# VHH binders against Putative glutamate--cysteine ligase 2, part 4

Target 1, 372 residues: Putative glutamate--cysteine ligase 2, of Gloeobacter violaceus (q7ni89)
Amino acid sequence: MTIPFQSSTAPTLGVEMELQIIDPATGNLTPRGPELVTFCEEHPEVGLVVKPELVQATIEINTGICKDVAQVERDLTTQLTLLRSVCRERGVSFLSAGTHPFARWRERRYTQTPRYRALVDKHVWTARRMQIYGLHVHVGMPDGDTAIQVINQITQYAPMLLALSANSPFWEGDDTGLDSCRTKVFENLSSAGLPFRFENWEGYENLINVLLETGSIGSQREIWWDIRPHSDFGTIEVRICDATRTLAEVLALTALVQCLAVYFRRLYENGEEIRLLHPGIIRENKWRACRWGLEGELIDPLTLKGVPTRKLIEQTVGEMQSLAAELGCSAYLAAIPAILASGNGATRQRRIYSQSRSLVAVVADLEAGLAT

## First folded at step 1 (VHH)

Design b06 (framework vhh_7b18_3)
Fold by ESMFold2-Fast, scan of step 1:
Structure b06 (fold): chain B 372 residues (1-372), chain A 123 residues (1-123)
Amino acid sequence: as target 1 above (372 residues)
Amino acid sequence: QVQLVETGGGLVQPGGSLRLSCAASGFTFSSYWMGWARQVPGKGLEWVSYITSGGSTEYQDSVKGRFTISRDNAKSTVYLQMNSLKPEDTAVYYCATGPEYTRYYDSGAFDIWGQGTQVTVSS
């Protein structure tokens, strides 16, 4: 059977932010997500739309289909402003990070939706540890073949996006030694991790049809690859990024993802040859990014030599300057040098902990990142 | 009980017009974006147009100036007025919806796809 792919000639954007609901008095997670979802569903006049997530202390906010990063900023600013008001009225707060620094998974309360119930039933031990939060960026594609080719290319840059976005160094009160422990927890689900490489859309269809027909997945939405096609909306969906502390970081990552997607789409459409890294090298780079974030070295796709992760990011951002100007996102992409200078979210969390010796202070700093 | 039902397709000569309708039920229509996509036989799905809950519209370049999307919240219906039809507009047309600001919903209950209606532009 064919899987229809909704065409988007323009590189439209959509962004999903997974947020942690906290008790501001303790800094711990609070299972108030369902209450917020119900309020928003019962009061559409407020204009705030939040989605439930597996853990009751989590919610998701999303943009509509946006033409550019500026529209993403407008949509997210509107939703975050409304969310702050609704949360303040209820005596709760929220933050963005790949994990909560000290919340314990054994104390989780799970959202009772059919989809999330099925996830817990199917994955048992692995699903019980899904106290993780990501940033998802969608970019419109004209067809499935283009989507697959762009995914093949951008997968080589997934480790760079992980290094830049890493914001999960703590797990249940312990420093994991990883800049992104989120990505290691996520990899434990079936159909998670780096995507398989396909020649074309038909190759992807063949795999998905087998998984659907055998009852291995209920829908394409249960393919949790770090980057996946989304046929219903005609996009590629980049899922590798940790949830980042600030909106500025979300917008910078969105700009970089859009630039990479358009850049590789044009190479493909022009019939230009492009080198693909061996999957083993991409896997090694993902580990390096997970472990050391911006401080390590990645294997350079062009030279096949280890290079400082910061220098590879600087080079990539430099190569995207003219395209960013064309797409109207230069100001957002220009935030990346500041991130490189200050360090990623994991570096910041460790700095706050080093200064305060308090994970409550780390949570307070994360919360401040989305305050007005 | 959530449903989208498309009507108004059919055979039309080049240069002619058709108006597609999509009747929605089972959700709060006025709070959702509505859109149209089409699938040419043997090819992938192509997004055509959308209209937000607030009435803002966008169109693919190939249909801009010829197609007009509109909505009637009182009737829970979205329309696609298609003028100056060309043979390349021949496709199955689908109605789709999602909540405002949640169009890329990967865990959604309300990203809904209709069954489609055939449009054939031929002499």
Scores: ipSAE 0.000, ipTM 0.159, lowest interface PAE 16.7, mean pLDDT 83

Design b07 (framework vhh_7b18_3)
Fold by ESMFold2-Fast, scan of step 1:
Structure b07 (fold): chain B 372 residues (1-372), chain A 121 residues (1-121)
Amino acid sequence: as target 1 above (372 residues)
Amino acid sequence: QVQLVETGGGLVQPGGSLRLSCAASGFTFSSYAMGWARQVPGKGLEWVSYISTGGSTEYQDSVKGRFTISRDNAKSTVYLQMNSLKPEDTAVYYCAKDTWYYGSESYLDYWGQGTQVTVSS
């Protein structure tokens, strides 16, 4: 039938961080996620809210509905502080990264819920290897038509967001050669990857209804596109980003996403049109970002020539300065030059490994990223 | 402590109807999304339906058009109206509380005792 969209007239923010629970003695994943979820449900007075994920060593923390990036910072700082205390008391720790550098897949580490059981049954081998972790950013939209138009525009920037956030160069102890192997693992699911382009909400509804009626998906929540509409919250949800090492990186990406969303929303509301890249070019740019992160070249939307990824990011951030000032997130957006100068998470992980020759040291460095 | 108590199951003939109810206690009901899942013999656990805090609903493809989920915040109760029941709907039905703050990948994580629905003649 119809898919109702919960309206949000303001560009509100929500952020979801998928976190890896580790044994501090070994640095390996530990299946203590369900224990933490149960504790939080039984002790609401603590004020920590965590959600379960497919793999038992994974939890998700979320913000409430935030007006700006500063409120996102306050919400996440509060949740991370509480999580650190709860984990310390239980002899576990946590970190943020797109994959774990050396943890090996093991059967029966899955969270036991009907939706996760259905996911494993449907996707079989591909679902069994889903030890991957992302950063999701929601931006409020007034209606479904606006959400679709904004998604069409932001999808062209998904490769740039991936390059900035890439933090998954290792898989089961091996250097994959990719800055984000998380993205490639995730793409093996049937409804993952870059979103399709639609003219309006009705076009999106028509596809979703076909997928539901044919049994291809059980619900809209099985559409794992890199950027998708979220009808229940009245948002667009940017899912392309790897889980980043530090809160500063989360906030910088959140600021950029909010700026892009508001920028393209206003363009649409004013009846302005912008050229869209061919989907094949966006797919190629996503591969380039996945493979080389910040060190490569992306195909420039205007010239259709290869341009250094860093230069395109600098140009985009420059274009967002006035809007960032209006939205109160200039200080957060200003953190992006530091990411460009130092490299993304994948660059850092490889640096730590080259200096230490130890993936345990890489894990320790990732853990330290959320320790303060 | 969170408690979910399902009622309304029973034996019904194919084409019949049943209304399941889930009485919730121990939490602020209006602040949480709710859902229904079923244990189908031979198939395992299967998500059936979901209702958000704002009232938007989602359904498993196999029950879409036949089942309707609703909630009454004043009574702290979620319902599942099941029409045009088929033998394949035979299962133990569980009410579940969905813990989500923002919840793009919300999942049902607190389970009730279940209520048996049998569609046969």
Scores: ipSAE 0.000, ipTM 0.200, lowest interface PAE 14.9, mean pLDDT 84

Design b08 (framework vhh_7b18_3)
Fold by ESMFold2-Fast, scan of step 1:
Structure b08 (fold): chain B 372 residues (1-372), chain A 121 residues (1-121)
Amino acid sequence: as target 1 above (372 residues)
Amino acid sequence: QVQLVETGGGLVQPGGSLRLSCAASGFTFSTYDMGWARQVPGKGLEWVSYISSGGSTEYQDSVKGRFTISRDNAKSTVYLQMNSLKPEDTAVYYCARVQYREPYGWSFDPWGQGTQVTVSS
């Protein structure tokens, strides 16, 4: 069968933020998500749109289809401002991070029906993994062939995006030693991790059709690759990033992703030859980014030598300056040097913990990241 | 409060057809993805079909080509047209709002009350 691809000729943007609802008195996850969803459904005039999740302590905020990063900022600022107001009135708060520092799966609350509980019990492993949270960035593509070619190129930059976004050093109260334990938890799923390389859309279709016909996946939505095509939305979807503490980090990552997508789309459309790294090298770089974040070295795609991760990011951002000016996102891309100087979310969480010896204090600091 | 009411189940011969309906209330139906899941005796709960707020559809392999999901936003109703029914399709069919959280795949909340479909000679 053929998989139709919805066309987007402009490099439009869509951003999804997965958010954790917390009890500010304890810092723990609280099952107040359904209350927020019900309020939003009953009061569409408020303009806040949140999607419910299986676990009651989690919601997601999505933008509409945005022309540029400035529109993403406006959409997310509006939604976050409304969410802060609604949460304040209800005595709850929220935060963004790749994991919750100390929450445990068995403390999650579910809708109190036998049917809902049976679904959770059936998916025990999956329900436990619902404690990981990402930032997803969609970029519009004109067709499936272009989407595949752009994904092939951006996959080489997935480790860099992971290093910048890493914000999950703690798991159920323990320091994992990783800057992003989220990505390693995620990789345990059979269709997760780095995408396979295809020559064109037909190659992708052939794999998906085999997996569907053999019952290996129920839909193409069960392909959880770090970067995947999204045929219904006509986009590529970059999923490698941890959920970041602040909106400024979301916007900086969105700007970099849009720049990379447009840059590689233009190379493809102009028929230019593009160098591809061996998948094994990309996999090694993803591990390095996961383990050390900004502190380590990545294998340079041009020289095949170890280079400080910070230096490689600085070079990439420098190469994107002219394109960022064309796309109107220079101010957002300019936030990346600050991330390099101060460290990523994992560095910040460990700093707060070292100073306070309290994971409740870490949660409070994460909460403060979206308080304004 | 969210309410989902499934109708259209019943007894049918192998090779026959049934159309299930799910009437939704208590939320802005047009903005939500909707789906059908079934509980097959001995197999447990299985996802069957999905329809997005924009109208795109997906099906479990075993029903693709035989079942068709559709929606009517004006009536706040989702439908499942089931053709060429097999004894293996015997199940309680549930309507649900689709909660779509990646990387976890499809999830459904809330569940409706269900409607029994029995395919026998």
Scores: ipSAE 0.000, ipTM 0.198, lowest interface PAE 16.7, mean pLDDT 84

Design b09 (framework vhh_7b18_3)
Fold by ESMFold2-Fast, scan of step 1:
Structure b09 (fold): chain B 372 residues (1-372), chain A 121 residues (1-121)
Amino acid sequence: as target 1 above (372 residues)
Amino acid sequence: QVQLVETGGGLVQPGGSLRLSCAASGFTLDYYAMGWARQVPGKGLEWVSYISSSGSTEYQDSVKGRFTISRDNAKSTVYLQMNSLKPEDTAVYYCAAEGYSSWDTYQFDYWGQGTQVTVSS
């Protein structure tokens, strides 16, 4: 069947932050998410909107449809401020990171609804280990064909976004050796990982219809790709990023994603020749970004030679300067050099641990990132 | 903007039938999974039935074989056909639509006000 795409002619933004609810006395995850959701549903006058997640210690906050990064900042600042107040009144706190440094999956309690039970039943081992948290950025697209072409191009830059956002070096108390163990845990889920390449929207429709007709997915919502189209909202959704420690990092990544989306949309609309990397090279770059973050090398899309990840990011950000000025997000994009200079979230977490020898101190530092 | 309105509830004899309707407005129904849940007196909210955007259906064990969920996207309406009704089916029935949400779960983001179904006498 035909899947209609809702037009979003402007490159509007929507951002989703997955947050971990913690007990400030221990630093461990606490299954208080459902009560926060219930409170917000019963008290709409508070103005806080939180969405439940599979793991009871997880909630999601979202922006509305925003015209620019400044509006994303205003929406998220409002929601985070309200969430801090509600959590403080209940003796809990929250943080943002791709994983929790020492929480154990066996201790997690899962939301018990038919849909959540079906997800756990279907994915079993993999679903039971989904203590992972991401940052999702939506960018408006005018039609499905454009969305597919932009996704093809942005997928080549997904490893760069992963390297910048990596914030999950620890798993159940152990240093994984990865800057983003979140992305590898996520890839264990069926229909997750890098998206397939399609020529146009019809190609995407053909795959989705087969998956729906065979009962492989209940809806497009079960396509867990790192970057996917969202036909109802008329957007592309970038899901590759780990949840980052600070709002400033969220906004910097949002700015870069919006710039990339507009840049590739214009190349497509102007009929310019677009060179696509072999999917195997993108997969290799994703692994390199996951393993080494900013300290490694990515395969350069133009030369097909290994180059320092940091240098490739500097080049890309430099190329986006004029677009950032046009889109009004230059100040937010300007935060990326600081990330390159100080390291990503994984680098920071390892630094705190090396200084303190305490994962509780790592959690405290992560919590401090959203304390204002 | 998004609104769900349930109709079709009422009083019915054991063994009887009712058809509930849920009229949706403010969104394109085609892309949303829809469901019915009920609030039984003395119990919490419990799921009754689900229909995916493609038309795949699921039912709670206690209603399987007796209830049928269906959707008419052209009319923006979801139905729950309830047959062989039992006194324990007495509840307020709510229509719910899943919104767009997180990677790992299905969320019902939109709820109707509910319609009372009473099975007695």
Scores: ipSAE 0.000, ipTM 0.242, lowest interface PAE 14.3, mean pLDDT 84

Design b10 (framework vhh_7b18_3)
Fold by ESMFold2-Fast, scan of step 1:
Structure b10 (fold): chain B 372 residues (1-372), chain A 122 residues (1-122)
Amino acid sequence: as target 1 above (372 residues)
Amino acid sequence: QVQLVETGGGLVQPGGSLRLSCAASGFTFSSYAMGWARQVPGKGLEWVSYISSGGYTEYQDSVKGRFTISRDNAKSTVYLQMNSLKPEDTAVYYCAKHEYDSGGWYSRFDYWGQGTQVTVSS
């Protein structure tokens, strides 16, 4: 069987934000997602597009197909502004974070669709812990072979993206010791984690066809790799990032992802040298990013020595400056030094908790990140 | 001191053949994967071919079926047999030592030779 890839000759962008619906009186998750989805479906004139998720306290906001990061900012600002209005009228609020600091999975309700029920039945205990939230960035690709080659290269930078985006240090009221416990919870599902390497699109097709024919997956949408191809949209989809507290962080990460994708696409198209790290080294770097965020060391792809994570990010951002200017996203990429100086979301959540001794205060601070 | 010395380059007509040789010294040759990369005028470096210590080979898509990599551990030499040469194959060809011996080209080059010029033109 063939899997058609919908071509995108330009490096277009699409961004998906998974958001937590909360009761502002308690700070806890509230299963009001289905109500919000129904309202938006019945009122298309409002212009708010909300997608349902497995957990009823979760919704997803999406951009259209954007030519650059500035258009992503316009789309997301419009959607977030409309969402704030709709939520305020209903006495609920929302926030963005990789996990909820104190919500318990047993107290949550799941959206009851045939697909979601099948996922819970298949994955049982692990599926019931999917109170995790990500930021997904799509970048247009001209064909499947290019998508596979770009994924192979960007996978080496997935730990860096995780370190920058980490925003999930708490789980059911406990400090996990991890900057991103989201990624470890997600890795418990089959078909999650770092993607496999393929030589070309045919290699990817061969695996997917086996998984479909054996009933292991119902569709490509059940491949939850940290970075995956998306044949229907003609993109690569970067899924490694935790949901970040602010729109500024979303846009900075989107800019970096677009720069990396275009950089590696051009290397491939020009017949440039292709270097791939051993999968074991990438896996080790992902663990380091998960555990230490910006504070640790990553193994440098060029020297194979431990280098402070902040220094590796500074170097990578520096190397992307000319490309960012060409793509019109320099102002957004320039937000990364501020993240390096202030720390990631996990650092901020721990700071709020140390000052207040209250996870409700942590939730309030996360909520404030998308308030304007 | 690691040394890689390439020979066998030259001028050939389209459709012709050349065999490149790379004489290696300063390391245990039989324990390392070897490869070839090329610098094409107007483009950057591009990987061409790989051979593991055990003889497993990989090729860049543009040269598959036309180029063959091989090694002679007794002579500490790696070869690149180039057939059905095209003008697009015009480049400086570099012999390279891989940092790890692996079953594929997922380890990077840690040492490069000086290069040998291949020109495909009439």
Scores: ipSAE 0.000, ipTM 0.095, lowest interface PAE 23.1, mean pLDDT 84

Design e01 (framework vhh_etentamig_d1)
Fold by ESMFold2-Fast, scan of step 1:
Order: sequence, then C-alpha cells, then structure tokens
Structure e01 (fold): chain B 372 residues (1-372), chain A 123 residues (1-123)
Amino acid sequence: as target 1 above (372 residues)
Amino acid sequence: EVQLLESGGGLVQPGGSLRLSCAASGFTFSSYAMSWVRQAPGKGPEWVSGISGSGGSTYYADSVKGRFTISRDNSKNTLYLQMNSLRAEDTAVYYCAKDRGYEYGTGSYFDYRGQGTLVTVSS
C-alpha cells in the first residue's frame, strides 16, 4: 500500500519534550503522570496539553506547528509555565534528563495498552528497561523523497547532536561511564538506532509494508530510528538527542536541527551532492559521542581523520551562520558556544555529584534547570 | 485530519449490556491498532481494551476480561466494544483511541479525537 506524506513547503518546527515527574521530598520518580493528564483533559481552558507516556512518572509536552525557533520558545515557555503551576499545586515537580539518576526500572508502574504488551512481548527484557527520555525535533518537508534524502544527509550529524545533548550518565544510582547511557538502553530495541539509507520514499514504503504485513510493527511509529520520517506530520523527526536540562539547550538544538535540515534540503533541490559516510563510520561516531560526549574525537567526514568533537561542532555552527540569519534563529544557535565551554548535561551531573556525593543534589539541579 | 466519533453510550442497569461504536476517518484505519480508554468521574484515564490493525490480536484490562469484547470492521472503518455484565464501577466516559505507536520505545499515548460517549451503570 502507499503511505501518503503530508506536505510542508516551509521548514516548520515541532518540538516534543519528555519530562520526568518527581516527588520533591525524595527526588525519586512518582507515578502521578496520569493525574496530570486527567487534569489537563478536564480543564482545556487552562491551555496546558500533556500527553501520557508508558511509564506513569513520565509525561510529554509538545509545541504546535511553529514557523521558527522563536515560536517554539513561546509555545514551550507557555506550556512549561503552566505545568510548573499545576505541579506546584499538587506537591510534585518535574525535570528533564535522558535518564533518572537513581530511579530503579524494576519499581516503575507502566501504562497497560496494546502497544506496551506488544513491546514487552517482542522485546521482553530490553523493553522493561525503557526508562529513558528524549527531545524530538520535527522539521517540515515538502514530500517523502525530500524527507528521505535529508535524513540520509543529517544522519551524519546525529553523533554531534548526541554529544551536545548528552544528559544521562547515571543509571539506577551508578555512574555508567557513558555521557548518554540512554542511547545504549534505547538501541537494544530491534527497530531503534541509526536509520537505514534509502534511495527514495518508495524504498522506505517497501520496508514498512513488509514489517506491517509480518506483524513486526503495529504502525510506522514503532520505527524508533534516531532520525525518521513522520508521514502524518509531513516532517523529518530528529530523535537522537537526550532530554536536556534547560529550555535554552532545547532551543539551541532546535535551531541547529532546523539549519541542518534546510541546508541539506537546499543541496538536494539544487542537484548538489554531499558525500555520504560509510554507515560503519557513522556508527563509530555515534559510539564516540555516547561514550565521551564533547570530550572525545569524532571522525571528520571530509578528511576521515579523528578531530576533537568540539572543533567539528564549532565548524558546523560556523557554516550554519547564514542559514540561521535567514531563519531568524541566530540568537538561539549562539547558545552552542556556551555549551561547548561549560560541557553537556552529563558533565554537569558528574560535577555536582563529585562535589556533593549526592544524587539527590543532582536531581535538584536538574529540576532547577526548568524553573522560571 | 484524524477524526473519531463515538456512539452507543447511555444509562443501563447493573448486569445489562451496551455496544459502543467508533466511526474513524482521516487515516488508513486498517494500518493502526485501536483502543478503548475510559475515564471515571474523578479518576485518571484507564485503558480498557485494544485490537491490532488486522483484528487478529485483542487485549483486555483485567477489570473487563470475560465481560467486554473488542472488534473492528475495516471495511466500514468502525471500532466496536461489546460490554456485558455491566457493573457500577464501569461508569465512565468511553473514548475511542487511535494508537500512535511507540514514538520512543517508552511512549504510550493516543490521539483523542473523539468527544467520548458516557456510560452510566445505575438504577
């Protein structure tokens, strides 16, 4: 069957933030997500829209369809302000991070749905560890063929986005040694990880139809690649990023993703070629970003030599300056040098832990990141 | 544009039966799993039942197993919930939900496009 793609001629934006609901007295996850969802559904006049997640201590907030990063900032600021008020009234709080530093997966409450049962039945042991949280950025595309070509190109930059966003060094109270342990937990699922390279939309459709017809997936939304097409929204969806501590980091990453998407779309539309890295090199760079974040080296796509991750990010941001000016997101992209100077979320979490020896202190700092 | 329109709710005596229907439009119905979710007064949403896109697999919450039956007619783009042996605790607004799939391996959420249908089980 054909999979229709909703057209977006402009590079519109949508952003999804997965948030952890915590008990401020203990810093631990609390299964009060359903209560927040219920309140929002019963009180649409409040204007807060919260989506439920598999783990009951998790919720998701989303923007509408935004023309630029400034509108994303306005939408998310509004939603976060309302959420903070609703949570305060109920004696709970929330934070953003790729994992919770000390919550135990065995103790979590899970929403019972056909998707959860299918996920657990298929992935069993690996599905039970899916206590992870990301930042998803959608960019509008005019058609499926363009979406596939842009995904092929932007996948080469997924490791860089992971290094910038890494915010999950702890798992069940232990330092994993990884800047993003979220990445390793996530890629244990059969349809997760780096996307496959397709020539066009038909190639993608052929794979999805086989997976649907064999009962391997219930819908194309069970393809959890680090970057995937989203036919219902008419977008590409960048999913590689850990949930970051602050809104400023969300907006900086959103600006970079929009710039990269427009850059590669223009190359495609102008009939220009960019060399595609071997998938094995992209996979190696993803590992390096996961393990060392900003402190490591990535393999340079042009020279095939190891170079400091920070230097590649600086060069990429420099190349995006003209597009950022055209798209009105220069101020947001300008936040990236601060991330390079201070380190990513994993660096910050480890710094707080090294000085306090308290993961409760780490949670308190993460919580403070979304306070306004 | 996805639209879901529920019908069939009403007042029923304990031990009675109702059949809920949901008319779907704006998407390829047979390609998506569908669910029924209910919300009792003062409570959060509770997933009740689900069915695969083909109709080959069905799932039920423990509270309704043996009493409720989910089915679908892909030729009519319609989802059904047959509710038997109704109890006072089944009183809720019932929503037809299109599964979004797992967006992130942890994500479990629905498009609530319908307005719901009220089921009241009392004298």
Scores: ipSAE 0.000, ipTM 0.212, lowest interface PAE 16.1, mean pLDDT 84

Design e02 (framework vhh_etentamig_d1)
Fold by ESMFold2-Fast, scan of step 1:
Structure e02 (fold): chain B 372 residues (1-372), chain A 124 residues (1-124)
Amino acid sequence: as target 1 above (372 residues)
Amino acid sequence: EVQLLESGGGLVQPGGSLRLSCAASGFTFSSYAMSWVRQAPGKGPEWVSGISGSGGSTYYADSVKGRFTISRDNSKNTLYLQMNSLRAEDTAVYYCARDLGWEYDSSGYYFDYRGQGTLVTVSS
């Protein structure tokens, strides 16, 4: 089977933010997502576009196809501003985080459909734990072979993106000990986790063909790798990031992802030597990022030596400065030093909890992150 | 450019039948699961039925199970919904949706490139 790849010669951007709808009086999830989706679909004049979700307390907002990070900021600012207005009128609010700090699965409301039941039946216990939220960044690619080569290289930097974005230390009221429990919950699915390496698009097609023919997946969208190709949009899609508390963090991560994608695309197009880490080293780095976030050490992809995670990120951001200037996203990358200084979302959530002894206060702080 | 064009809706009496069609273009039709989603007056979207890319597996909402049959013809890039024993509660705009699968980072179920829809009215 041939899988056509839609071409994009420019490194265009698309960003998807998954948001939790909450009752501001309790801080708990509220099943008001379908109501918001219905309103938006019945009132296109409002200009707010949200996608329906299986979990009734979840919605997704998306950008259009953006030329640069500044356009991503404009699109998301417009959608978030409209969403705040619509939610305010209905006495609900929303937040962004990889998990909800205290919502329990039995208190969540799920859309009861036969496909949801098939999902639960196929994935059994693990499907009931899929109350997790991410940030997805798309970058345009000219063809499938380029997409595969760029994915191979960016996969080595997925742990760094996870460490920066980690925002899920709590699960059902308990501190998990992980900066991102979201990524571990997600990894329980058979087609999730770090992507496989392919030499070219044909190698990818061969695997997908087998999975489709055996009924292992219903479509390419059931490949939930941390980074995957998206043939319909002609992009690579970076999915490793937890949903972050603030728009500034979304934009900083988008800028870093665009820089990395363009950097590795140019190396490939110029016929430069492609250095690949052993998959075991990447898996170890992903675990370290999941467990300790910005603390501890990652194995440096270039030197193969353990280095402080913060130092590796500083080095990578430093190396991207010239490219960021060319792509017009230097101001957005400049937010990363502040994240390194203050800690990631998990660090912030634990700090708020330590000071207040209240997970309701943690939720209020997360909600405040998108208030402006 | 992905396009989905629904047809076959209309006014029908309770107990009657209709067959909806969806003509798809701009993507590899056989590589995607497809769904029918409906929206009744004053309500949010309700998933009705889904079919795997090969056509080997079909799924139905409890409200339509035993009455509706989803099918596809991959050689014609066309999705069908045969609706029998129609009830007043089936009155809705019916949309053909490319199933983007469930994305477990949100426990979400995603539809893309919904068409214009086709209105089904069940009334005496």
Scores: ipSAE 0.000, ipTM 0.254, lowest interface PAE 14.6, mean pLDDT 85

